# Designs tried in a protein design chat: miniprotein binders against q9bqp7. Part 39

Target 1, 240 residues: q9bqp7
Amino acid sequence: VPQNWFPIFNPERSDKPNASDPSVPLKIPLQRNVIPSVTRVLQQTMTKQQVFLLERWKQRMILELGEDGFKEYTSNVFLQGKRFHEALESILSPQETLKERDENLLKSGYIESVQHILKDVSGVRALESAVQHETLNYIGLLDCVAEYQGKLCVIDWKTSEKPKPFIQSTFDNPLQVVAYMGAMNHDTNYSFQVQCGLIVVAYKDGSPAHPHFMDAELCSQYWTKWLLRLEEYTEKKKNQ

## First folded at step 3 (miniprotein)

Design q59
Fold by ESMFold2-Fast, scan of step 3:
Structure q59 (fold): chain B 240 residues (1-240), chain A 87 residues (1-87)
Amino acid sequence: as target 1 above (240 residues)
Amino acid sequence: DEEERRELEEKIKELLERAREHLERARELAKKGDYEEAELEIWDAFLLIMEAEDLARELGSPELLLRVFDLREEIYWLLLRIRERRE
């Protein structure tokens, strides 16, 4: 159990729309400061097994591509992920807020992969928006908050060249989602509550994306794990 | 739910079996001096063990956690042996 436990859900908030809620999705900019990001905390508290698996992946790729090829590959993967997120933000934004769509990006294999998921997404409330947990002192940039099959979710979009049929095979992705959720639920810039998560893994070849839905109970379980990672990060910082 | 617990227990056991198979393939590769391929098998075994550990903790099964830890130890010791010979 974490030493300084804090609840993921805010009892003062509802997941239903408020009459005063804006019709345009929120997009609060992320400010760089000394408060750690979710990704920084997770990166600096990887388990020995996670570090080993990352090393294995790197070695396998270097064997296939060579060192220069591996560098090109990783740069390309990053760019493709960024473009995928930009395309999704464009697709999910209301037409009145859109300025220009890149039609070529909208027809990529990754976008083809998520079509069946997008049909079940509506009621978008936040896109590429910053969250901060003022009590636990961490920040993050979430991809999307919207209804998936009628349930309000923090949605995280991932790209992959390999199928990931089980939630555990996404490693820290569930921790990332609940960290954003807990921050948003306690961030004064937001008025609603999110109780569910969704990790969507899209495939380059257009194969159907895998949705990993996380209900409130599962989110609570991963929230405890996130608090332990945050505690570990804080202890490591004390030792510098 | 009891049915869901049974399904989770069976999945953990399947992951342990698959990890064991990767470990045995790694042993055979190491015996032949194919250390590079042996390490790839070991990393696949660790991936499966990490998933099995998460599920065993979710289930709250001390018995399955002990099995995970025991197999993880075997995998780690083989890795150390391989790394020692590749220096």
Scores: ipSAE 0.000, ipTM 0.188, lowest interface PAE 14.8, mean pLDDT 79

Design q6
Fold by ESMFold2-Fast, scan of step 3:
Structure q6 (fold): chain B 240 residues (1-240), chain A 87 residues (1-87)
Amino acid sequence: as target 1 above (240 residues)
Amino acid sequence: DEEERRELEEKIKELLERAREHLERARELAKKGDYEEAELEIWDAFLLIIEAEDLARELGSPELLLRVFDLREEIYWLLERIRERRE
């Protein structure tokens, strides 16, 4: 359906470990440039459904909390998410020392929420690492690449507060995952291939996190949808 | 697993039926000029449609995906009618 179709998987790559793979997870820094990020593309191409849901959520939150309260709430949500990602990077990184860890970063409802999932995670290949698709011209910062139940996955960690979920963070999660996957599979900074995705939604109250596993077939479906969003983004920028 | 596929099919159909019910309630509310309540029904319908789409893709059912798309377009049509009258 996309006019500029490109494959998500790279036939020249394997998901099997090889001698050139580093023992330490890769962490390539994201550098700002004119190339759009996955997040930017998705934000600029929201569907009518997504726009409606987001606007009504914002209205309700502002009515309940006031404008200043809403700003504080959203700041707190972002800070909690940042701390959750920092804690996970610390837990999953073999290079992290006890001296560098903050005990409070490792003690949270979110971390309790993901314990059962972390037991099935091993073979970490990348953490908080930049990806770039050279042909399709987009960049991203992925959370984690590791084996989940024996399958190499792009893993995206999400936080949720059940009584008042931050609805914006629930949009397009599968598209983010496959966009990162496609970029990594064609990025010369990486030597392996990822064919599966995993979205993990952790809860503040420590309730068991929900894992949503995406096999290769499902990833291919969402990849086509991502390509359509990328084309829409490119077309909108041409017409500005 | 065939049993898992059947369970997913039934869940998707249930979500679509519930979304349809919300859409029809929204239509009745819009006819009465209760636009705020109509949009609340549309909110619920969209959430159900999002879940139905995700599950239909997981199942790999083009037939159920088409039903999702058709229902979403009906909701878009009603939403545009409501917004025109509220402006």
Scores: ipSAE 0.428, ipTM 0.808, lowest interface PAE 2.4, mean pLDDT 85
Fold by OpenDDE base, second read of step 4:
Structure q6 (fold): chain B 240 residues (1-240), chain A 87 residues (1-87)
Amino acid sequence: as target 1 above (240 residues)
Amino acid sequence: DEEERRELEEKIKELLERAREHLERARELAKKGDYEEAELEIWDAFLLIIEAEDLARELGSPELLLRVFDLREEIYWLLERIRERRE
């Protein structure tokens, strides 16, 4: 059990967005601060086993691609992911901002992959928006807050070259999603709360993306794990 | 200061590139069956990505942060592949 327990959900907030919520998705800029990011916390609190597995993968990839080939591969993966997120932001943004859509961004296999998911996405409330948990002292940049199949979710878009049919295969992504949820639910910049998460794994070949829906119960379970990771991070930083 | 911002951007890019180098080494080691050494290289990549994320957040660059996130996903993907091949 976490020593510093904090709820994922805010009982003072309504589950429903107020009808007065702006029609334009929120885009709160990420501020420069010494506050750790969700990603930093997760990365620095990886288990020795996770680290070992990650290093094995890197070594395997370097063996497969060479050091320069791996750099290029990593660069390409990064670029592809960036372009994918930019394309999604463009798609999910109100039509008035669409005039500058680079049509080339929309022709990616990843965009094709998520088309069936996008059909079920509506009511976009935030895009590429910063969240801060003031009490737990962490920040994040969430990809999207929208309704998926009528449920308000924090949506995290992932790119993969391999099928990830199970949520367990998404590693720490569920922790990231719930960390964003918990931060948003307690961030004063947001008038509403989320109770669900969605991880969407998009595929480069355009094969149908895998949606991993996280209900409130599953989110609560991962939230406990997130809090433990955050405590571990905090302890490591005190000992440095 | 615009110069400080540029220096920070360059540092983030350097960290990302170094992380990529480690990932490549990890891939090569994994191809050779040196999965333990490959995992160590991925960890080194991860550490660099953590630092890059912190700096990208400090810079307030969503673009560089996205690059960090994408590289992290690549790292996870490689880790998964190594695990699958170890089993």
Scores: ipSAE 0.013, ipTM 0.249, lowest interface PAE 8.7, mean pLDDT 82

Design q60
Fold by ESMFold2-Fast, scan of step 3:
Structure q60 (fold): chain B 240 residues (1-240), chain A 87 residues (1-87)
Amino acid sequence: as target 1 above (240 residues)
Amino acid sequence: DEEERRELEEKIKELLERAREHLERARELAKKGDYEEAELEIWDAFLLIMEAEDLARELGSPELLLRVFDLREEIYWLLYRIRERRE
């Protein structure tokens, strides 16, 4: 159990839309500061099992592709992911139109992969927006907050060249989602409550994306795990 | 629901058994000095353990969760011994 436990949900907030909510999705820019990001905390506190899995994957890829080939591969995967996020932001935002780079991504299959998910997404409230937990002192940049099948969710878009039928195969993705959720629920820049998460894994070949829905109970369970990781990070930082 | 709880319990036990099979293959490979292939079996065992842990937590079963932890300890110990021999 975390020593400095804090609730994920804010009892003073509602998940219902109200008239004071902006009709345009929020996009608060992430500012560079000394407060750690969600991704930094997770990277600095990986379990021995996670480290082993990543080391083995990296070694296998280097053996197969060579060091230069591995760098090209990882750079390409990162770029495809970035372009996918840009395309989704454009699709979900009324202020933007699809650019040519997004059209090239559509040809790769990722946007085709998520079409069936997108039809169930509405009421977009935030896109590529910064969150900060004022009490726990961490920051993040979330992909999307919108209703999925009628439930307000923090939505995280992922790309994969391999099918990932299990949420566990996404490593720390559930922790990332609940960390953003807890931050947003206690960030004064936002007025609403999010209680659900959604991890969407899109596939390069256009096969249907896998939605991994996280209800409030599951989010609470992962929130406890996130608090333990944050505690580990804080302890490691004190010992430097 | 009793049916859903039983199905979840059965799935967790199947994942644990599959993870143990990978662990035993890893042990056999390590004995033969095939450390690279042994670590690949460890990889598969860990992926199965991760799924079993999440399902055991969802089920709320301390007994199954302890079995997950025990098997994970065995996997860590074998990995430690393999890495020592490769040094």
Scores: ipSAE 0.000, ipTM 0.342, lowest interface PAE 11.2, mean pLDDT 81

Design q61
Fold by ESMFold2-Fast, scan of step 3:
Structure q61 (fold): chain B 240 residues (1-240), chain A 87 residues (1-87)
Amino acid sequence: as target 1 above (240 residues)
Amino acid sequence: DEEERRELEEKIKELLERAREHLERARELAKKGDYEEAELEIWDAFLLIMEAEDLARELGSPELLLRVFDLREEIYWLLERIEERRE
């Protein structure tokens, strides 16, 4: 267990919408500083097993595609993910219309993949928004906070290419979600409480996306693991 | 639908069986000191359980997910043993 435990949920906050809540989703810009990001913490505290699996995945991909092909593949994965997130932000934002966006972007297989999930998403409160945990000293940029099937969730959108999965997307997804959740619940820029998470894995071929719902109990379990990773990160930095 | 569910169950079980076979080969290779070959077998096992996990979640089977988690733990444990011996 972590030595300096801190709660993920804020008892002074409610998950119900208030009349004072903004009609437009919040989009707080990420401030660059010495405070580590969630992704940095996770990257710097990978287990030996995670490092081994990632390195073997890289070697196999390079063997299959060549060094230049591997670079092209990873650049393409990054670009597709970026476009997917931009399309989702456009779709979920009340200030934008689909008519104003690239038709090819909106007709992508990934967007087709998530259509059935989007039907259950409403009450969007934050999109591509920065969170900071002032007490635990970390920052992050979350994808979306909205109601999924009536429950307020931190939603993380992931892309996956069958049959060549991007192994990085398999690692630490639940830890990212709870790290964002804990930060948001204690960030003065936000006034509401999030207790649930949702990881949505969309597929390039348009096959139905997989929603991985995380209830409050599961979020609490992953929160403890996130605190341990954060503690490891802090110790590593202190020893440099 | 019941037939489709059975086909999914069979595919998941097949993936888990194939992953187990790779893991067993990895154990034998590690016992012989062939750590590089053992790691390649472990990698193949891991890819199979990742696919099995995706399908088990799609099926909504806690029993099959538990089998995936159990096998994944065995893989991690073997990796730790190999790392220990290489040092």
Scores: ipSAE 0.006, ipTM 0.288, lowest interface PAE 10.0, mean pLDDT 80

Design q62
Fold by ESMFold2-Fast, scan of step 3:
Structure q62 (fold): chain B 240 residues (1-240), chain A 87 residues (1-87)
Amino acid sequence: as target 1 above (240 residues)
Amino acid sequence: DEEERRELEEKIKELLERAREHLERARELAKKGDYEEAELEIWDAFLLIMEAEDLARELGSPELLLRVFDLREEIYWLLERILERRE
């Protein structure tokens, strides 16, 4: 049990539209400061198993590709991920943005992979938007907040290719989603409540993306684990 | 295509079986105190599980995904035990 327990959901908020809600999706810029990001907290509190698996994966990749090949591989993975997120933001933004989109952003196998998921996504409330939990002192940049099959979700888009850069990022995907959710629910820049999460894993070869839906109960379970990681981060920083 | 789904299902089950074989070899090696070789076997099991997970997601099989998750937890548990004993 976390010593600094705090609820993930805000009892003063609802998932229903509010009169104060903007008509266009929010995009709050991420302010760089001393407050740790979700990704920093997770990276600094990896378990011994996660560290071991990540190091073995790196060693194997370097053996297969060489040092230069490994650098090229990881650079390409990050570039493809960036392009995928840019394309999704364009697709989910207002109509003017869609008309002006770069056609090259829309031609990746990853975009083909998520087409069936996008058909179930509507009511976009935020895109590439900063969240801050002022009470728990952490920040993040979430990909998307929208309704998936009628439920308001924090949606996190992931890319997967073979071999996978997946080892580190997949360990903590649910924690990342609930950390953003808890922050947004207590961030004064937002007025609504999110209770569900969705992790979408898209494939480079265009194979159908896999949706991993997280209901409110599952989000609450992962929230407790996130609070423990945050507590570990805080203690580790004090003792260094 | 039902035949293609059947072939994919068989491939996933084959990967799960191979991963379990590596995991059991890792257990035997750990019992003998050969932690370095046990870690290599665990790594091979983990790579097979990652491939099985990818294919199970493609197939859309909750049953096979649960089998992947169960075996992955066994891999994590054994790895944790090995790392503790080396310390």
Scores: ipSAE 0.006, ipTM 0.308, lowest interface PAE 10.4, mean pLDDT 80

Design q63
Fold by ESMFold2-Fast, scan of step 3:
Structure q63 (fold): chain B 240 residues (1-240), chain A 87 residues (1-87)
Amino acid sequence: as target 1 above (240 residues)
Amino acid sequence: DEEERRELEEKIKELLERAREHLERARELAKKGDYDEAELEIWDAFLLIMEAEDLARELGSPELLLRVFDLREEIYWLLERIRERRE
């Protein structure tokens, strides 16, 4: 159990539309400073299990592809993910014109994979937007906040290709989602409440994406785990 | 919905059983000094435990989560023994 517990949800906020809410999705720029990001906290507090899995995966990949092949592979995975996120932001932004969209990005297998999920997404409130937890002192950049099947969610878009090492994709994703959620719920730049999460895993070959929905109770469970990781990070930083 | 919960519970139990089988194979390999093969078995056990943990949290089962934690601790103990012997 975390020593300094803090609630994920803000009782003063509602997920219902407010007349003063912006009609255009929010995009708060990320301000870099000494406050740690969600990704840095997670990277610096990997469990023994996660460290072992990453080390063994790297060894196997280098054995298979060689040192240069491994570098090229990881670079390509990063680039494909970046392009996928750019395409999704373009698709979900009402201000983007078709002429400004890269047709090659829109025709990717990843975008085809996610089409059935996008049909259930509406009411976009934030895209590629910075969040900061003012009390717990961490920051993050979330992908999307929108209604999925009528429920307001923090949505995280992930890419996967076949064959896929499990290691590369999902093990801290629920923690990442709830960390963003808790920050947004207590960030003065936002006025609404998010209680649900959605992790969408899109496939390179266009196979239907897998949605992993997280209701409020599940989010609360992962929030406790996130608080423990944040506490571990804070303690580790004091001792370094 | 009760039927769906029962199916999730059975899947979690199956994952935990499979993870334990990998752990026991890892123990046998470690006893023989086959540390590389033992760590491959631990790899498979960890992947199964991670899936079991996610499903147990989704189900909202403290009992199954405790079983996940207990099995993970056994794997950590074995992994520490292996690493000590390799140094």
Scores: ipSAE 0.052, ipTM 0.598, lowest interface PAE 5.7, mean pLDDT 83

Design q64
Fold by ESMFold2-Fast, scan of step 3:
Structure q64 (fold): chain B 240 residues (1-240), chain A 87 residues (1-87)
Amino acid sequence: as target 1 above (240 residues)
Amino acid sequence: DEEERRELEEKIKELLERAREHLERARELAKKGDYLEAELEIWDAFLLIMEAEDLARELGSPELLLRVFDLREEIYWLLERIRERRE
């Protein structure tokens, strides 16, 4: 029921690599422009209920940690997430120079948490790479595109130190994944088709990571929801 | 101390049971179209499983930690379904 409906999959593309595909994973840099990012669209179209739940979570955390403790906690969560993504990019990259980085990666509980998942990951095609949907006018920076258990997926890596997640970002994760997928499938910088998603939640203590696999049908369902969020964003901007 | 470990294990199981009760109340509220109240019940379930995880980690029980993670997964998917209906 979005008025600007557009298909998530590109009928002119295949998920199989062709001879012209690069042998190294793509890393297209994110260019600054006025086009909204996936995360901005989602943040500015939160439902009244999501805003309420986020505020309730924030109040609870401030009660437990104090205001300064809450700021330190959130800053630490962001830093740990950044380091985890950098470590995964390094592990999945075919680059040769990992001398001192290897030791730091092996000491991370998050990396231990994802070992079981990484055993099933191969055929990496993109890492920390920018995507743009020129027709729908949004951009994003995806974590990884690789085969998981033989299926080409947009993979999104998440960290959790304890079961104190950012509740809003957790529930928008499927929308984020399909937004990247749809953009990549229609971005001229890429030549392949991705039809599946994977959200991996890794734990600081090394507990086994939780994989949330999204097949093509589920991706199509969340794509419609993403289009509605994008429409809300566009209308909100138009009325400001 | 085996008695302390047993008491901690029972407390964790009690927290998980209470969290599940909140989750089931959320399902019933969602059936009635009371989505906001359903989400508040889900939030209360999250608070309980956060305490359960802290205790399970203190106990050093992978089995109870997995039960916490399984219940969190159920809560995640139910809330996502409720959010879809509120769109």
Scores: ipSAE 0.000, ipTM 0.149, lowest interface PAE 15.0, mean pLDDT 78

Design q65
Fold by ESMFold2-Fast, scan of step 3:
Structure q65 (fold): chain B 240 residues (1-240), chain A 87 residues (1-87)
Amino acid sequence: as target 1 above (240 residues)
Amino acid sequence: DEEERRELEEKIKELLERAREHLERARELAKKGDYWEAELEIWDAFLLIMEAEDLARELGSPELLLRVFDLREEIYWLLERIRERRE
């Protein structure tokens, strides 16, 4: 159990639309700060298992592609992911034209992969938006907050070159999602409550994306794990 | 719904059993000095137990989570032995 426990959900908030809520999705810019980001905390507190898997993957890739080939490969993966997120933000924006939407769909197998998921997404409230947990002192940039099959979710879009139908393929992604959720639920820039998460894994070959839904109970379980990782990060910084 | 829970329990147990088989293969390979092949078996074992952990959390089974943690510790122990011998 974490020593400095804090609740993930805010009892003063509701997941229902409020008349004072903006009609367009929120997009709060992420500002550079000394406050750690979710991704930095997770990167600096990887488990022995995660470190081993990452090291062996890098060695295998360098052996196969060479050091320059590996750099080119990772750069390409980053670019494809960036384009995928930009396309999704455009598609989910209420102000995008049909022409722009069609062009984005034709440019990526990843976009084809998520079509079946997008049919169940509505009520978008935030896109590429910054969150900050003032009490726990961390920040993040979430992909999307929207209703998935009627449930308000923090949605995280992931790309994969190979089919990965199980949540383990996302490693720390459940922790990332609940960290954003907890921050948003206590961030004064937002007025609503999110209790569910969704990790969507899209495939380069256009095969159907796999949705990994996280209900409130599962989110609470991963929240405890996130608090432990945050505590570990904080202790490491005090001792270095 | 209860039948769905039983099927999930069986899947978790199957994943744990498959992970143990990879661990035992890794142990045999390490005894022979085949450390690279042993680490490949450990890779497969870790992937399986990560899936088992996620499903056990979704199921809400502390008993199955403890089995995941115990098996992961056995894998960590073997990995440390391999690292020591490669020094």
Scores: ipSAE 0.015, ipTM 0.528, lowest interface PAE 6.2, mean pLDDT 82

Design q66
Fold by ESMFold2-Fast, scan of step 3:
Structure q66 (fold): chain B 240 residues (1-240), chain A 87 residues (1-87)
Amino acid sequence: as target 1 above (240 residues)
Amino acid sequence: DEEERRELEEKIKELLERAREHLERARELAKKGDYEEAELEIWDAFLLIWEAELLARELGSPELLLRVFDLREEIYWLLERIRERRE
């Protein structure tokens, strides 16, 4: 059990839409400060398995592409992901002006890949929005909060060059999702409760995206693992 | 869905068995002093058990999670032995 255990769900909140919810999805800007981000915590507390896999992957890629080629490859992957997220924000935004402005971003294999998932997404409440857990002292930038098949979810969009039946190489994605969820559930900028997560892996060739749904019980299990990573981060920082 | 749960359980067991095969190949390669090849087998084993862990958590199976953890520790042990020899 984590030393600084804290619940993921807030019993004072509801996942039902109500009159106080904004008609436009929330987009709270991320403020850079001394409080660590979810990504930073996870990067600084990788498991032995993750470190080994990352080291070997880098070695193989550098051997294949050269150091400059590796930098170009990683830059390109980052840009494709950024554009995919921008396109999704445009598509899910209720503002017609934004959708029209971004028409060139709406055409890609990745967007084709997620069409069947998007049909089941509604009631968007937050897009590209910052969350902060004041008590546990971490911040994050989540992709989307919306109903998926009638259940309010923190939704995380991922890109992959090749179709896979299950999520591979997404080492800490479940931890990211629950970290955002716990922060949002205790962030005063938000009034609703999220109990479910969804990781969507989109494919470059337009093959149907794979959804990985996380119910409340699974989220609670990953929340405990996130708290252990956060505790490890805090202890490492204290001993510098 | 009962059918989907059974299929997930089967896939997890298949992933664990494939990971075990890679581990045993790594052991044989390490015995011969082929440390680079042994680490490549360990790479494949780790990817398989990582996927097995995700599915076992989704299924909600403590038994399969324990099997993942046990296999991962066996792989860590072998990796430590290999790295000692290479240093």
Scores: ipSAE 0.013, ipTM 0.522, lowest interface PAE 7.5, mean pLDDT 82

Design q67
Fold by ESMFold2-Fast, scan of step 3:
Structure q67 (fold): chain B 240 residues (1-240), chain A 87 residues (1-87)
Amino acid sequence: as target 1 above (240 residues)
Amino acid sequence: DEEERRELEEKIKELLERAREHLERARELAKKGDYEEAELEIWDAFLLIWEAELLAEELGSPELLLRVFDLREEIYWLLERIRERRE
């Protein structure tokens, strides 16, 4: 149990559109400051299990590819992920016209992988947008807020060069999603409430992406874990 | 639904059983001083436990989560012993 518990949902907000909501998806830029990001908090509070798995994965990859090969591999993974996010933002933006679309971005296996998910996505409210939890003092940059099968979700797009089965490939991804959700629900730049999450793992070979839907109950469970990680981060900084 | 819930429970128990098997192999390898191979077994055990934990959280089973935590603590203990010997 967290010492400083705070609710994930804001009882003063609705998940339905209201008159004060902008008609265009929000894109608030992330500005670096001393307030920790969700990713920084998670990286600084990895469990012993996560540290071990990451170290062993890195050692195996270096053994396979060499030091320079590993650096090239990770650089390429990062670049492909960036390109994938740029393509999704373009596809989901209501202001994008056909002639403004980059044809090379649209031909990747990752985009083919998510086609069946995208047809169930509508009502986009935010894209590549910064969130800040004003009370808990953390920031983040979320990928997308939209309706998935009629439910408003924080949607996180992930890439994988190898097929990943189901939820076991979501290292801290649920915590990332609920952290963004809680921040948005209490951020004065936003007026709506998000109660659900969606993690989508897209594959380089174009095989169908795996959607992991998180309902309000599951989000609440992961929110408690996020609060514990945030407390651990704060404690570590206080004692450094 | 009830069918899905039952399948999740069975899968979680299978994952925990398989993780236990990897842990026991890691123990035997560590006894022989085969620390690299012991850590490879721990890797597989942790992946199985990670999946079991996610499914147990989705299922909302405190009993299965306790089994996950207990098994993870056993692995942490073994890993600390291995790391001590390697340094």
Scores: ipSAE 0.014, ipTM 0.561, lowest interface PAE 6.6, mean pLDDT 82

